# Designs tried in a protein design chat: VHH binders against EKC/KEOPS complex subunit cgi121 (cgi121). Part 119

Target 1, 174 residues: EKC/KEOPS complex subunit cgi121 (cgi121), of Schizosaccharomyces pombe (q9p7j3)
Amino acid sequence: MILPLFPETQVHVFVYENVSNCAAIHEQLISQNPIYDYAFLDAATILYKKQVYSAIIRALEDRRDEQMKTKTIHSEVILSLSPKTEISSAFRQFSMTKKSKNIVVVKIDSKLTEEEEFERLDKLVEGNRVEFSDEELQKLIDFKVLKKNYKLDPSTLENPLASILSSIALRGYS

## First folded at step 13 (VHH)

Design zb31 (from za5 with L50I; framework vhh_7yz9_2)
Fold by ESMFold2-Fast, scan of step 13:
Structure zb31 (fold): chain B 174 residues (1-174), chain A 120 residues (1-120)
Amino acid sequence: as target 1 above (174 residues)
Amino acid sequence: QWQLVESGGGLVQAGGSLRLSCTASGFTFSSYRMGWYRQTAGNEREWVAIITKSGRTDYADSVKGRFTISRDNAKNTVYLQMNSLKPEDTAVYYCTARSYDKYGPTEDYWGQGTPVTVSS
């Protein structure tokens, strides 16, 4: 994907359902294995492609402005999904866990094509890849989790996109 | 104040061997993932090998079967045994130490680098 504000930055986003090895992946993430340098998100927390793109753009803006709060761009993507600036809270809310079943994987600054990254990830993730689309994401979302993470009330829950994007874009300003 | 001191680099003929050492001070070595990266002139730094605090190892495809990473927690030292060296292995080799919690890396330390030249 090409981002108009960051045209030199290579970005790939992958969605996997029915992943059976989340516990093994989680151990590799805790061990900081450089092969696993991706943002691994729980798909239960992601409703729209724009939600992911907004978090990526915010993370890239923070890197450009030397304002990152985390040590890696991929960790900054996870933080950027949260409406608050607290790192541990953001990771509890959005990161893949040992018990996750569906995941969204983000790679920034890839030196590889999408097909090459997929081949690499296919060796790491034991699950079924699906299209990164609003339709597929809406099959994997947990609305109870979404409501809690973004503090949505019943009047916004049926049309939450604007609230989610505002939370991401205005993190730390409202 | 942390330190990572690399040693063991130098000139070697293709097919030869070198052992790099990296001694750490100023932090709790046994709690850190240790690793080796390398950089050639005009290219970005690339990963070579890592060893976790539990002793699990991983290697870049270009060095699998030829290089072995190990650690000695009593000496605060990580090693890279390099066998069957190729001219393409010519680079400056960097020792790295990374701590982590469940939310990602918390501290990331880099040595000053040790040059390795492999002649054909």
Scores: ipSAE 0.000, ipTM 0.164, lowest interface PAE 15.4, mean pLDDT 83

Design zb32 (from za5 with L50M; framework vhh_7yz9_2)
Fold by ESMFold2-Fast, scan of step 13:
Structure zb32 (fold): chain B 174 residues (1-174), chain A 120 residues (1-120)
Amino acid sequence: as target 1 above (174 residues)
Amino acid sequence: QWQLVESGGGLVQAGGSLRLSCTASGFTFSSYRMGWYRQTAGNEREWVAMITKSGRTDYADSVKGRFTISRDNAKNTVYLQMNSLKPEDTAVYYCTARSYDKYGPTEDYWGQGTPVTVSS
């Protein structure tokens, strides 16, 4: 996809359900294996495509402005999903864990096509790829997790999009 | 050849103030974004504050309104003024210098850290 404010930046987003090797992937992330340089998100935390795009845009803005709080653009995407500027908290809230079952994977600055990234990820992730769409994400979301992560009350939980996007865009200015 | 030397840490009572300093040598200080991170036992380093080459500042939500970061390019020094200190601010504070290209951070320099203990 092409982002209007960052047309030179290659962005690919993949969604996998029923992933059986999250523990193995997590170990590779801890060892900082460069082959796993992606943002691995727990799909239980993602409700909308716009949620992911907003975090990507915020991370790219922070990179442009020399304000990244983390060491890589992919870790900055994870931080950017959080309404707070606390790195450890953001990773506990949004990143894939050993117990995750469904994941969203983001790649920024890929030198590969979407198809080539899929072939590469298909070798790393033992799960079923599904379409990156609001419909598929809504099958994988955990509303209790979403409510906790964004501090949603019952009135906003019924239509949370604007609240989530505002939290991502205004992070660090509240 | 490069160095980041922190000073100003110590023991202080809750509600008190401390000023941390970090003096850089061995690189062009004015070309780097400067920042402060802190680490508590068992956790990774958390970002606290940063100041860009142009002097624009940003702060973690937990310290906003209480901490102020500033820099003096003539002295190659970055400062962190910490006011209204709380026991949860107890940590080892690290100074960092970071350069950027279009793909993000290219070079990270870290100091050895200075401990800050806030007693209740």
Scores: ipSAE 0.132, ipTM 0.617, lowest interface PAE 5.8, mean pLDDT 88

Design zb33 (from za5 with L50V; framework vhh_7yz9_2)
Fold by ESMFold2-Fast, scan of step 13:
Structure zb33 (fold): chain B 174 residues (1-174), chain A 120 residues (1-120)
Amino acid sequence: as target 1 above (174 residues)
Amino acid sequence: QWQLVESGGGLVQAGGSLRLSCTASGFTFSSYRMGWYRQTAGNEREWVAVITKSGRTDYADSVKGRFTISRDNAKNTVYLQMNSLKPEDTAVYYCTARSYDKYGPTEDYWGQGTPVTVSS
C-alpha cells in the first residue's frame, strides 16, 4: 500500500482475534519494552481499513511538520484516531487494554518485511491472525463504542466512513 | 548543560489572564519545537500548545481560541498567553523543547513545571 505523500514509508497492519494475552501485552507496553514498539489498538474501535490509514497519514503529517503531540510515531497513530486532541482521552478510547479480545497492530518504519513482522508478532500475540480487510474488521467492531468515540448519530451510523475520516484528517487543518 | 526555566504561574480568578514564560539555555533554541503541557489533578499529562521552529502553532481543543503560544528566538523564550481562564485550567504547566529529524522526535527536554490555580 502506497500512502498519499509518504510512498517511501514502510507500513504494516495486522489483525488478531480471540487474543488471550492482552494483559501480558499491556504490561509490556507500560514498561516500554522496545520489542513491543507497535501501535496496539482495540479492534472494537476500528470499522474500516481507511480509518487506520487516515490515522497513519495524520500521524506522518504531524511528524513531517514537527507537531507530534506524543513521543513516538506509534502513539501518535493512536492519538490521531481520536476526534479530540486530548491524549489521555484518545488512549482510553482506542488503545488496547488488559480486557481487549481483538486487536489491530500497526508498525511504521519497519526495517523488516511484512512476513518477518508476522513472525515476530505471532510470538508476542496469543490469538488468531485474520486478514486486514473491511470484512474482517466488521466482525470485530463494537458499534456502540464506535458511535460514542466519533459522536455518530443514527443517520451517519449506517454510512459512517466519511464522518470518521473527517474526524481524523480535518481536525486543526481545515 | 541544558535547562528550561518557567515563570508566570500563580493564582488568578476565573475570567482572568496569565502569561507563562519559559527561557531555555544550553541548546540551540531556534532549532527546537517548543510546547506547553499540563497535568490537572486526577488526569494524565496532556499537551496544551506547540510551536514549531518555523512558527506554526497547534492547540488542544480545550484551549483553542483562549490560549496563544509564541516564541522569541532572540530571547530563547517561549510564551503561553492564557485568556478567559476557567477553574478547569487549574494545573501544573510544563514547558518542553523537542528536536526532530525526518524520523520524528530525537531529543525531549522538560521543565520542572509551574502551578496555575484558577479560583471560581
Scores: ipSAE 0.493, ipTM 0.795, lowest interface PAE 2.0, mean pLDDT 89
Fold by OpenDDE, second read of step 14:
Parts: C-alpha cells; sequence; structure tokens
Structure zb33 (fold): chain B 174 residues (1-174), chain A 120 residues (1-120)
C-alpha cells in the first residue's frame, strides 16, 4: 500500500498466527541477515492497524528529517511504537521474541506487490497468515502487555487507541 | 581515511559537569548528522543526542534538560555539554556520524569512545 504522506514509499504489513519458527527468525535478525529485512513485531503488543501505521509514519518522518535513532528503517518502526526513547526498551516491549507465537511483519520500501512480497516472506515465516485488521489483531493481543507498554489505566482503557496514538506521536515531547 | 576522535571524558562527582568533544576528519563533516550514544557493560548502545546537518537536535528522555549537543562545522567538531550529571550517566560515550539517502542511513561512522564516570 501507499501512504498519502509518503507517496514514493510502498509499505506492506502482514500478520501471522501460530508461528513455529520465531526462535529461528530471531537468530537471523540478531545476525543481521539481509534476507530478513523486515520489522518483526510481537502481535501480543499490537491492538490496532492505526498503531502500526502511526509507528511507520513516525519512522518515515524521522528518516526524512535525518533523525533516525536506529540503524535501519525497520528498527526505527519498532522504536516508534514505544512511548520511551530508549532503543533497548522499545525492542523489549514490541519486537518479536523467541517465545512469540503471533507476529506482525512490516516491510518498508517494497518494490514488490503485496502478493509477491507475501510469497517471499512466506518462505521465512512458518505460520498462518491472517488478515491485517483490527478484528484479527484483537484476537492476538495481550492486554496485560498492552497496558504495561503504554501505561494504560482504567480511564484510558475504554478508548485505548487515543492513548496509544498520543504516546507514539508525543514520544520525546515532554 | 575517516576518523572520529572523542575527548573530555573522565571522573566527575554527581551534580557536576563535563563537556565532550568529537573531532572528525576524512569526510565532509557538514554533510553528516552527528550524534552521541552511550553504552554500559553488558547492555546495548543507547542514543543520547543527535544533531542534524541543519542543526536540529533531539535528546533521549533521560538526558533532556541536562545535556546539550552542538556542532561547529568550521572545526569539524560536535560537542556534548553534560550538566547535572548522575551516577546512571556513567558509560562509555561514543560519537557517531551518519549520512543519509532516500532509503535511510548509508554511512555510519563511530569513534573509539570516551569513558564517563559519575560518582555518588
Amino acid sequence: as target 1 above (174 residues)
Amino acid sequence: QWQLVESGGGLVQAGGSLRLSCTASGFTFSSYRMGWYRQTAGNEREWVAVITKSGRTDYADSVKGRFTISRDNAKNTVYLQMNSLKPEDTAVYYCTARSYDKYGPTEDYWGQGTPVTVSS
């Protein structure tokens, strides 16, 4: 898909459930294998499509402004999900771990169609692809983790989207 | 060849101040975003402050209001003024230079690091 604010940048987002090889993927990421040039997120930490898109937009803005804090646009997406500025914290909060079962995968600057990109990614991920939708994300979310990551309280739990988006957008603005 | 040389680190008491300097050579300094990162033993390197080619700055929450990054293109030098230092600021501080294209960072240079120790 194309983001209106970044018409020259094609973005694809995929959701996988029941992934059996997260540990193997994680090792490839640690070794910085270029074949795994994606942002791998733990689906347990993602509740809304807009959450993902907001992080992508934030990362793209940082790239545009030459203010990326991480080495790659995909790692910057992970950082952008966090209300905290610490890179290590952001990765602990939102990145796929060896123990993850469900994941959200983001590709920035894709030169392929969604289907072509899926075919490429499907060779790396051993799991079931599901629709990237709020409905499907809601089935995979861990609310305890979500509450912790964004410091949600009873007053914000009724509409967590607003709080999440604010946290992403206002990171570093205190 | 390119080089980044940090200086100004050392031992300081809590509440004290230090000024780090990083002098660049071997590349067009004015074309690079400059930054400071820090690392403690057993942990990943964390960003502290960045300054773009145009002079825009950004800071980690943990140092905001206490640290100030600046650059002097005529001297090929980036500075980090650290005030109100805390023990948790103890780390090796690294200078970095980063170039960009439309896809992101292209070149990423790092200094050897300068140690900062803040005693209680």
Scores: ipSAE 0.409, ipTM 0.768, lowest interface PAE 1.2, mean pLDDT 94

Design zb34 (from za5 with L50F; framework vhh_7yz9_2)
Fold by ESMFold2-Fast, scan of step 13:
Structure zb34 (fold): chain B 174 residues (1-174), chain A 120 residues (1-120)
Amino acid sequence: as target 1 above (174 residues)
Amino acid sequence: QWQLVESGGGLVQAGGSLRLSCTASGFTFSSYRMGWYRQTAGNEREWVAFITKSGRTDYADSVKGRFTISRDNAKNTVYLQMNSLKPEDTAVYYCTARSYDKYGPTEDYWGQGTPVTVSS
């Protein structure tokens, strides 16, 4: 996908359900294996495509402005999903854990084509890939987790998109 | 080769002030974004403030309006002026230096940390 503010930045987003090897992937992330240089998100935390894209745009803005709080662009995407700039909280709230079953995977600045990235990632993730669409994400979301992460009250939870997007966009000024 | 040496930490009462200093050597200080992070036991390091090569500043919401970051390129030193300190500010404070190219961070240096304890 091509982002209007970052037209030369390649972005790929993949969704996997029923993943059986999250513990193994988590170990690779802890060891900082370069092959796993992706943002691995727990799908229980993602309701909309726009939620992911808003976090990507925020991370790319922070990179452009030399304001990244984390070491890598992919870690910055995870942080950018959070309404606050607390790194530990953001990672606990949004990143994949050993217990995750459905994941969203983001790749920025790929050296590979989307098809090649697709084939590579399918070998790393033991699960069923599904379309990155609002329909598929809505099957994997945990509304209790979403409510907690964005501090949504019952009235906001009925139509959370605007609240989520503003939380991501306005979490940092620059 | 490179070093970041923090100083100025200590014990202070709530409502008090401290100024942390971090002196850099072994790299071209003026070419790096300088910053401060803090850490409590068992948690990851959390961003506090940074200052760019051009002097632009940014702060975590928890410290905005109370802390001020500044730099002196002639002395290769970055400062964190901490006012209106709260018990929640108790942490080990780390100085950091980061360089960027167009693809992101290229070098990331960290000091050993200086403890700050704010008593109630």
Scores: ipSAE 0.313, ipTM 0.714, lowest interface PAE 3.7, mean pLDDT 88

Design zb35 (from za5 with L50T; framework vhh_7yz9_2)
Fold by OpenDDE, second read of step 14:
Structure zb35 (fold): chain B 174 residues (1-174), chain A 120 residues (1-120)
Amino acid sequence: as target 1 above (174 residues)
Amino acid sequence: QWQLVESGGGLVQAGGSLRLSCTASGFTFSSYRMGWYRQTAGNEREWVATITKSGRTDYADSVKGRFTISRDNAKNTVYLQMNSLKPEDTAVYYCTARSYDKYGPTEDYWGQGTPVTVSS
């Protein structure tokens, strides 16, 4: 898809459930294998499509403004999900781990169609692709983790989207 | 060839101050965004501070109000003034130079690092 604010940047987002090889993927990421040039997120930490898109937009804005804190646009997406500025914290909070079962995969600057990109990614991920929708994300979320990551309290749990988006947008503005 | 050389690290007591310097050579310093990162053993390198080509600064929450990044283009040098140091600031500090195009980072240079130890 194309984001209105970034018409020259094609973005694809995929959701996988019951992934059996997260540990193997994680090892490839650690070794910085260029074939795995994606943002791999733990789906347990993602509740809304808008959460992902907000992080993508934030990362793209940072790139545009030459304010990236991380080395790659995909790592910047992971950082952008976090209310914290520390990269290590953001990765611990939102990145796929060896123990992850469900993941959200983001590709920035894709030169391929969604289907073509899926075909490439499908060779790397051993799991079931599901629709990138709030409905599907809601099935995969761990609310305990979500509450912890964004410091949600009973007052904000009624509308967690607003709090999440605010946290993403206001990171570093204290 | 390009080079980044950090200096100014060492041992300091909690509450003390250090000033790190990073001198660049072999590339057009003024065209690069400069930054500082730090790393402890067994952990990922974490961002500390950035200063853009235009002089805009940004800091990690953990160092805001205590650290100040600055640059002198005439000297091809970026500085990190660290005040009110804490034991948790102990790490190897790395200088970085990064260039961008419309698609993102194009060049990324790193120094060898300078160790900072803050004792209790």
Scores: ipSAE 0.020, ipTM 0.249, lowest interface PAE 6.8, mean pLDDT 91
Fold by ESMFold2-Fast, scan of step 13:
Structure zb35 (fold): chain B 174 residues (1-174), chain A 120 residues (1-120)
Amino acid sequence: as target 1 above (174 residues)
Amino acid sequence: QWQLVESGGGLVQAGGSLRLSCTASGFTFSSYRMGWYRQTAGNEREWVATITKSGRTDYADSVKGRFTISRDNAKNTVYLQMNSLKPEDTAVYYCTARSYDKYGPTEDYWGQGTPVTVSS
């Protein structure tokens, strides 16, 4: 995908359901294995494609402006999903866990095509890949988790997109 | 060899102020983004404030309006002025220096940390 403000940045996003090896992946992430240099998100926290893209854009802005708070662009994507800049809190809220069942995987600055990245990830993730679409994401979301992460009231839960995007875009401003 | 030396930590009463300093040596200070992170017992390091090579600043929501980060390139020193201190600000504070290329951080240096205790 081509981002208007970052046209030279290659971005791939993959969605996996019914993943059986999240504990094994989590151990590789803790050990900082460079093969696993991706943002591994719990799909229970992601409702829209635009939510993921907003976090990616914010992370790329922070990289451009030399204001990244974390070590890698992928960890910065995870931080950028949070409405506040508390690193540990953001990772607890949005990162995959040993008990995750469905995940969203983001790769930035890949030297590979989408198909090549899929072949690589297919060897790492034991699950079923589904389309990165609002329809598929809405089958995997946990609204209780979403409400807690973005502090949504009952009136915003019926159409939370604008609230979520605003939280991501404005979290670090001023 | 690079070095980051922090000073200015200590014990202070709630509502008080402290000024932390961090002096760098062994690298071109003016080419690095400088920052402060803090860590409480049993938790990971949390970002507090950053200042870019051009002097642009950014702050964690919990300290915005109370803390000010600044730098003096002639002295190779970054400062954190901490006002209206709260018991929740009690932590070990770490100075950081970071270089960037177009793909992100390339070098990431950390000081040894300076403890700050805020009594109620």
Scores: ipSAE 0.546, ipTM 0.847, lowest interface PAE 2.1, mean pLDDT 90

Design zb36 (from za5 with L50A; framework vhh_7yz9_2)
Fold by ESMFold2-Fast, scan of step 13:
Structure zb36 (fold): chain B 174 residues (1-174), chain A 120 residues (1-120)
Amino acid sequence: as target 1 above (174 residues)
Amino acid sequence: QWQLVESGGGLVQAGGSLRLSCTASGFTFSSYRMGWYRQTAGNEREWVAAITKSGRTDYADSVKGRFTISRDNAKNTVYLQMNSLKPEDTAVYYCTARSYDKYGPTEDYWGQGTPVTVSS
C-alpha cells in the first residue's frame, strides 16, 4: 500500500486465522531472529483497517521526526496502537502471544513485493490467510480486550472508530 | 568512550520543582535525539520526553504541561525541568541519546539514572 505522507515506504499487512504455531513464532521473536522482523499483532485487539494504518502512520511520523521510543519500526507500530506510552504494557496489550489463534502481521520497508512477502510468511505462519478487511477483522476481534485497551465505555463501544483513532493519533501528545 | 552523566535528582515535596541535567561526551551531541525515560519499582520503563536535533519536543501525557525538555548544544547538555511534581513522579530518571538513519535508530546510549523522590 502507498501512504500519502510516506509514498516511498512499502507497507504490507496480512491477516491469518487459526494459526497453530504461535508458540514457535513467539520463541523466534524472543530470540530476536531477524527473519521474523515484522509486527506480529493479536487479531483480538484489531477492529478496523484504519486502526492499523493509523498506528503505522504514527510510527512512520515518529521515525521521520526522530521521536521513536522503541528500537525498530515494527515495535514502534505495536507501541503506536496503545493509548499510553509504556512500551512493555503496549506489547502485553497488542502483541501476539504463544496462546494467540489469529494474528495481524505488518511489514514496513520491505524490499519484496506483496506476493513475495506472502510466500515468505506462508513458510513462517501455519494458518489460513484471510483478506485484510474490516469484515474479516470483525470476525476475530475480542470486544472485552478492545474495551480494556482503549478504555471504552458502553456508549463509545457501539461506534468506537473515532475514539480509537484519536487515542492512537494523540497518544502522549496534544 | 561515550558517556551520559545525569544530575539534579533528589528529594522534593509535592508541588515542588526539580531540574535534571544530562551532559554527554564522546560523541557529536548535536547529531543525536535526546530523551528522558523513568522507571518505578515493579513497573516497566516509561518514556517521558524527547527532543530532536532541530529542537522539536514530545511529551508523555502524564507529564505534559508540567515538564519541559530543552537542550544546549554548546554545553552538550539536555535538561528536564519538572514542575508541579506529584508522588507518582517518584522514579529513577534515565537520559538517552539516539542517532537515526532512514530505517530508524542506529545508536542508542543510556545514562546510569538519577533517583527522584517526591513526598506528600
Scores: ipSAE 0.051, ipTM 0.534, lowest interface PAE 6.1, mean pLDDT 88

Design zb37 (from za5 with D58E; framework vhh_7yz9_2)
Fold by ESMFold2-Fast, scan of step 13:
Structure zb37 (fold): chain B 174 residues (1-174), chain A 120 residues (1-120)
Amino acid sequence: as target 1 above (174 residues)
Amino acid sequence: QWQLVESGGGLVQAGGSLRLSCTASGFTFSSYRMGWYRQTAGNEREWVALITKSGRTEYADSVKGRFTISRDNAKNTVYLQMNSLKPEDTAVYYCTARSYDKYGPTEDYWGQGTPVTVSS
């Protein structure tokens, strides 16, 4: 995917359901294994494609402006999903855990094609890849988690997109 | 070869103020983004404030309006002025220096940390 404000930046997003090895992946992330340099998100926290793209755009803006709070662009994507600029809270809210079953994986600045990244990730992730689409994401979302992470009331939960995107765009400025 | 030396930590009463200083040596200070992180026992380090080489600042929501970051390139020093301190600000505060290229952070230097205790 090509972003209008970042046309030279390659972005790939993959969705996996029924992942059986999240504990093993989590261990590799804690050990900072460079092979796992991706943003691994718990799909229970992601409702829309635009939610992921908004976090990516915010992370790329922070990289451009030398305002990244985390060490990698991928960890900055995870931070950028949070309505608060608190690294530990953002990771607790949005990162995959040992207990995750469905994940969203983001790769930025890949030197590989989307198909080559798929082949690489398929060796790392023991699960079924599904289409990165609003329909597939809405099968995997946990509305209780979404409501808690974005502090949504019952009225906004019926149409939460604008509230979520506003929270991402205004993180650290309000 | 490089060093980041923090000072100014200590015990302070709630509502009080404290000024942390961090003096750098062994690299071109003016070319680095400077920042402050903090860590409480059992938690990962949390970003507090940063200042870019151009002087742009950004603050975590929990400290916005109370803390001010500034830099003095002639003295190779970054400061964190902490006002209206709360017990929840109790942490070890770390000075950081980070360089950037077009792909993101390249060098990441950390100080040893300076403890701040805010009593009720």
Scores: ipSAE 0.509, ipTM 0.809, lowest interface PAE 2.2, mean pLDDT 89
Fold by OpenDDE, second read of step 14:
Structure zb37 (fold): chain B 174 residues (1-174), chain A 120 residues (1-120)
Amino acid sequence: as target 1 above (174 residues)
Amino acid sequence: QWQLVESGGGLVQAGGSLRLSCTASGFTFSSYRMGWYRQTAGNEREWVALITKSGRTEYADSVKGRFTISRDNAKNTVYLQMNSLKPEDTAVYYCTARSYDKYGPTEDYWGQGTPVTVSS
């Protein structure tokens, strides 16, 4: 996929359910294995495609402006999902954990087609790929976690997308 | 070889102020984004303040309104003015220099750190 604001940057997003090896993936991430050069998100924290894309855009903007807070563009995506500026908080809130079962995987600056990238990623993830859609994400979301991460209340739960996007876009501007 | 040397840390009472300095050598200072991070024992290093080549600044929410980052390219020095210090600001503060290309960071340099202790 090509983002209109970043036409030279190819982005791929994949969703996996019933992943059995999240713990193993997590260990590879901790060891900074370059083969795992992706953003691994806990699907329980993701409700909308636009949420993911907004975080990607925010991360790309940070890169463009040379204001990345984290070491890699993929870690910056994780940070960008959070309404908070603390890196540790963002990772606790949104990153895949050893206990995760469903994940969203983001690849930025891919040189491969979506299918080629999937084939590469599929060797790393032991789970079932599902469509990256709001419908599928809604099946995987934990609303308790979502409410906590974005401090949603009854008034904002009527339209949580607006609140989430505002939180992402305005992070650090409050 | 490149070097980042922090100074200005120490013990201060809550509500007090400190000014940290970081002097760079061995690389083209003006071509790097400069910043300050801090770390406490057993925790991950967290960003505090950043300043781009053009002078654009950003701050973590926890220090916004209290800390000010600035740079002097003629002196190859980046500063962190810390006002209204709180006990929770206690940490080792690290100076960092980062270069970029179109894909992101290319070089990252870090100082050895300067300790800041804020007493109640």
Scores: ipSAE 0.870, ipTM 0.941, lowest interface PAE 0.6, mean pLDDT 95

Design zb38 (from za5 with D58N; framework vhh_7yz9_2)
Fold by ESMFold2-Fast, scan of step 13:
Structure zb38 (fold): chain B 174 residues (1-174), chain A 120 residues (1-120)
Amino acid sequence: as target 1 above (174 residues)
Amino acid sequence: QWQLVESGGGLVQAGGSLRLSCTASGFTFSSYRMGWYRQTAGNEREWVALITKSGRTNYADSVKGRFTISRDNAKNTVYLQMNSLKPEDTAVYYCTARSYDKYGPTEDYWGQGTPVTVSS
């Protein structure tokens, strides 16, 4: 995807299923190991490619406008997925946990190619890499988690895309 | 070399007001985004309010309409006016300064924190 407002920003998104070492990755994230400078998301929370890209665009807008609430662009992506402005709540809702099984990994401003990032991540993540596509994401989503995170009613849950994108774009403004 | 010195914390009754101040030295204050974060015992630090170099403000939902952030570049000081205080606002409040380059945040400075206790 080309980001119309940020065409020169390098963005890579990776999806892994059946990850066995989420606890080890989580400990590296807590210790702020620079090798793990990515946004590690629980795939149970992500339904669409557009959901991820909307959060990335919002994070890049906040960086441009000097309004980032978190320490890094990657943590700002995690915050930007949330319909609320509370950082700890957003991280509990969307971040990979020790118990996660499937993850979505975002890299912004990589100095490496997508292929080189894959090679690096494949050494850090003990799981099976799958294509970043709506089809693959829909196999990994937990609809109860999605409904709770975005406060979706049953009728909205039937086709939630517009509601999710509005929540991401308008958080803190409503 | 750099310093952020917070003041104005203390004990206040629910419904009361406090004004926090944070004075900066050792860097070009007017070039930094300023902000306030808070931390309660046993919890992670949460953002409260931000003010950009141009004076644009943003607030966490929990304080929106009750708190006001402002800055005085001539005094190298950022303020947090806290009105209609609630027991839930009890925390240590931290002043922050952040610089940005083309790739995002470059420098983050944090004060030592000032405690605020709101009694029921």
Scores: ipSAE 0.331, ipTM 0.738, lowest interface PAE 3.5, mean pLDDT 89

Design zb39 (from za5 with D58S; framework vhh_7yz9_2)
Fold by ESMFold2-Fast, scan of step 13:
Structure zb39 (fold): chain B 174 residues (1-174), chain A 120 residues (1-120)
Amino acid sequence: as target 1 above (174 residues)
Amino acid sequence: QWQLVESGGGLVQAGGSLRLSCTASGFTFSSYRMGWYRQTAGNEREWVALITKSGRTSYADSVKGRFTISRDNAKNTVYLQMNSLKPEDTAVYYCTARSYDKYGPTEDYWGQGTPVTVSS
């Protein structure tokens, strides 16, 4: 992934379906185990690759500008997916839960290569890795969740990309 | 050793105003991003307003247009001017200081909190 304003920043995104150990992963996240320093997203909330990239760019802009609202760059990615500024709402809307089945995992500033991160994550996540592509994401999305999270009406739901990207980029500039 | 000491909280009627102050010691105040967060019983801490070392500000949607954050580097103090207060602004307000290097946040400091109660 090439980020125009952050070409030096390493970004890896992974998608897993049929994950059986989300409860165990969630416990590690609550305990703030540094091995799990990733953004763990519920795939039911992600429709496009650009949605994830827009949230990453927003988080990196806030880090650059000393405006991060959360503790880590990974939690800032989760916040940045939300159209609202409230942290708790963003985490409720987009974070994986103990009940999640499919997840999207983001790693920023890895000291490992993409292949090494794949090897590491495949040991932490008990599920089937699939390609990070719009096609695969569209198999995992829940349109009722997407509609609720971004407040999409029926006409917007037909072509939601521009609305979603605007919500992410313009959060807090209302 | 660092300290952040909040003051200015209390009881106020809806529509009223309060000014919170937070005085810092034990670190180079002018080099830190300052901020205010708030927490209601049973809920997670939410950000309210941030001000960078250069003076750039940002606000949560719920307070935008009503609250103003400012800083006085000579006094090592950050302020939150709260106008048009609503019952839903009732919370414990926390002052925070954060330093950044080129790799991101380095140090986070938090005050003990000051309670604000807005009566209907």
Scores: ipSAE 0.608, ipTM 0.872, lowest interface PAE 1.9, mean pLDDT 90

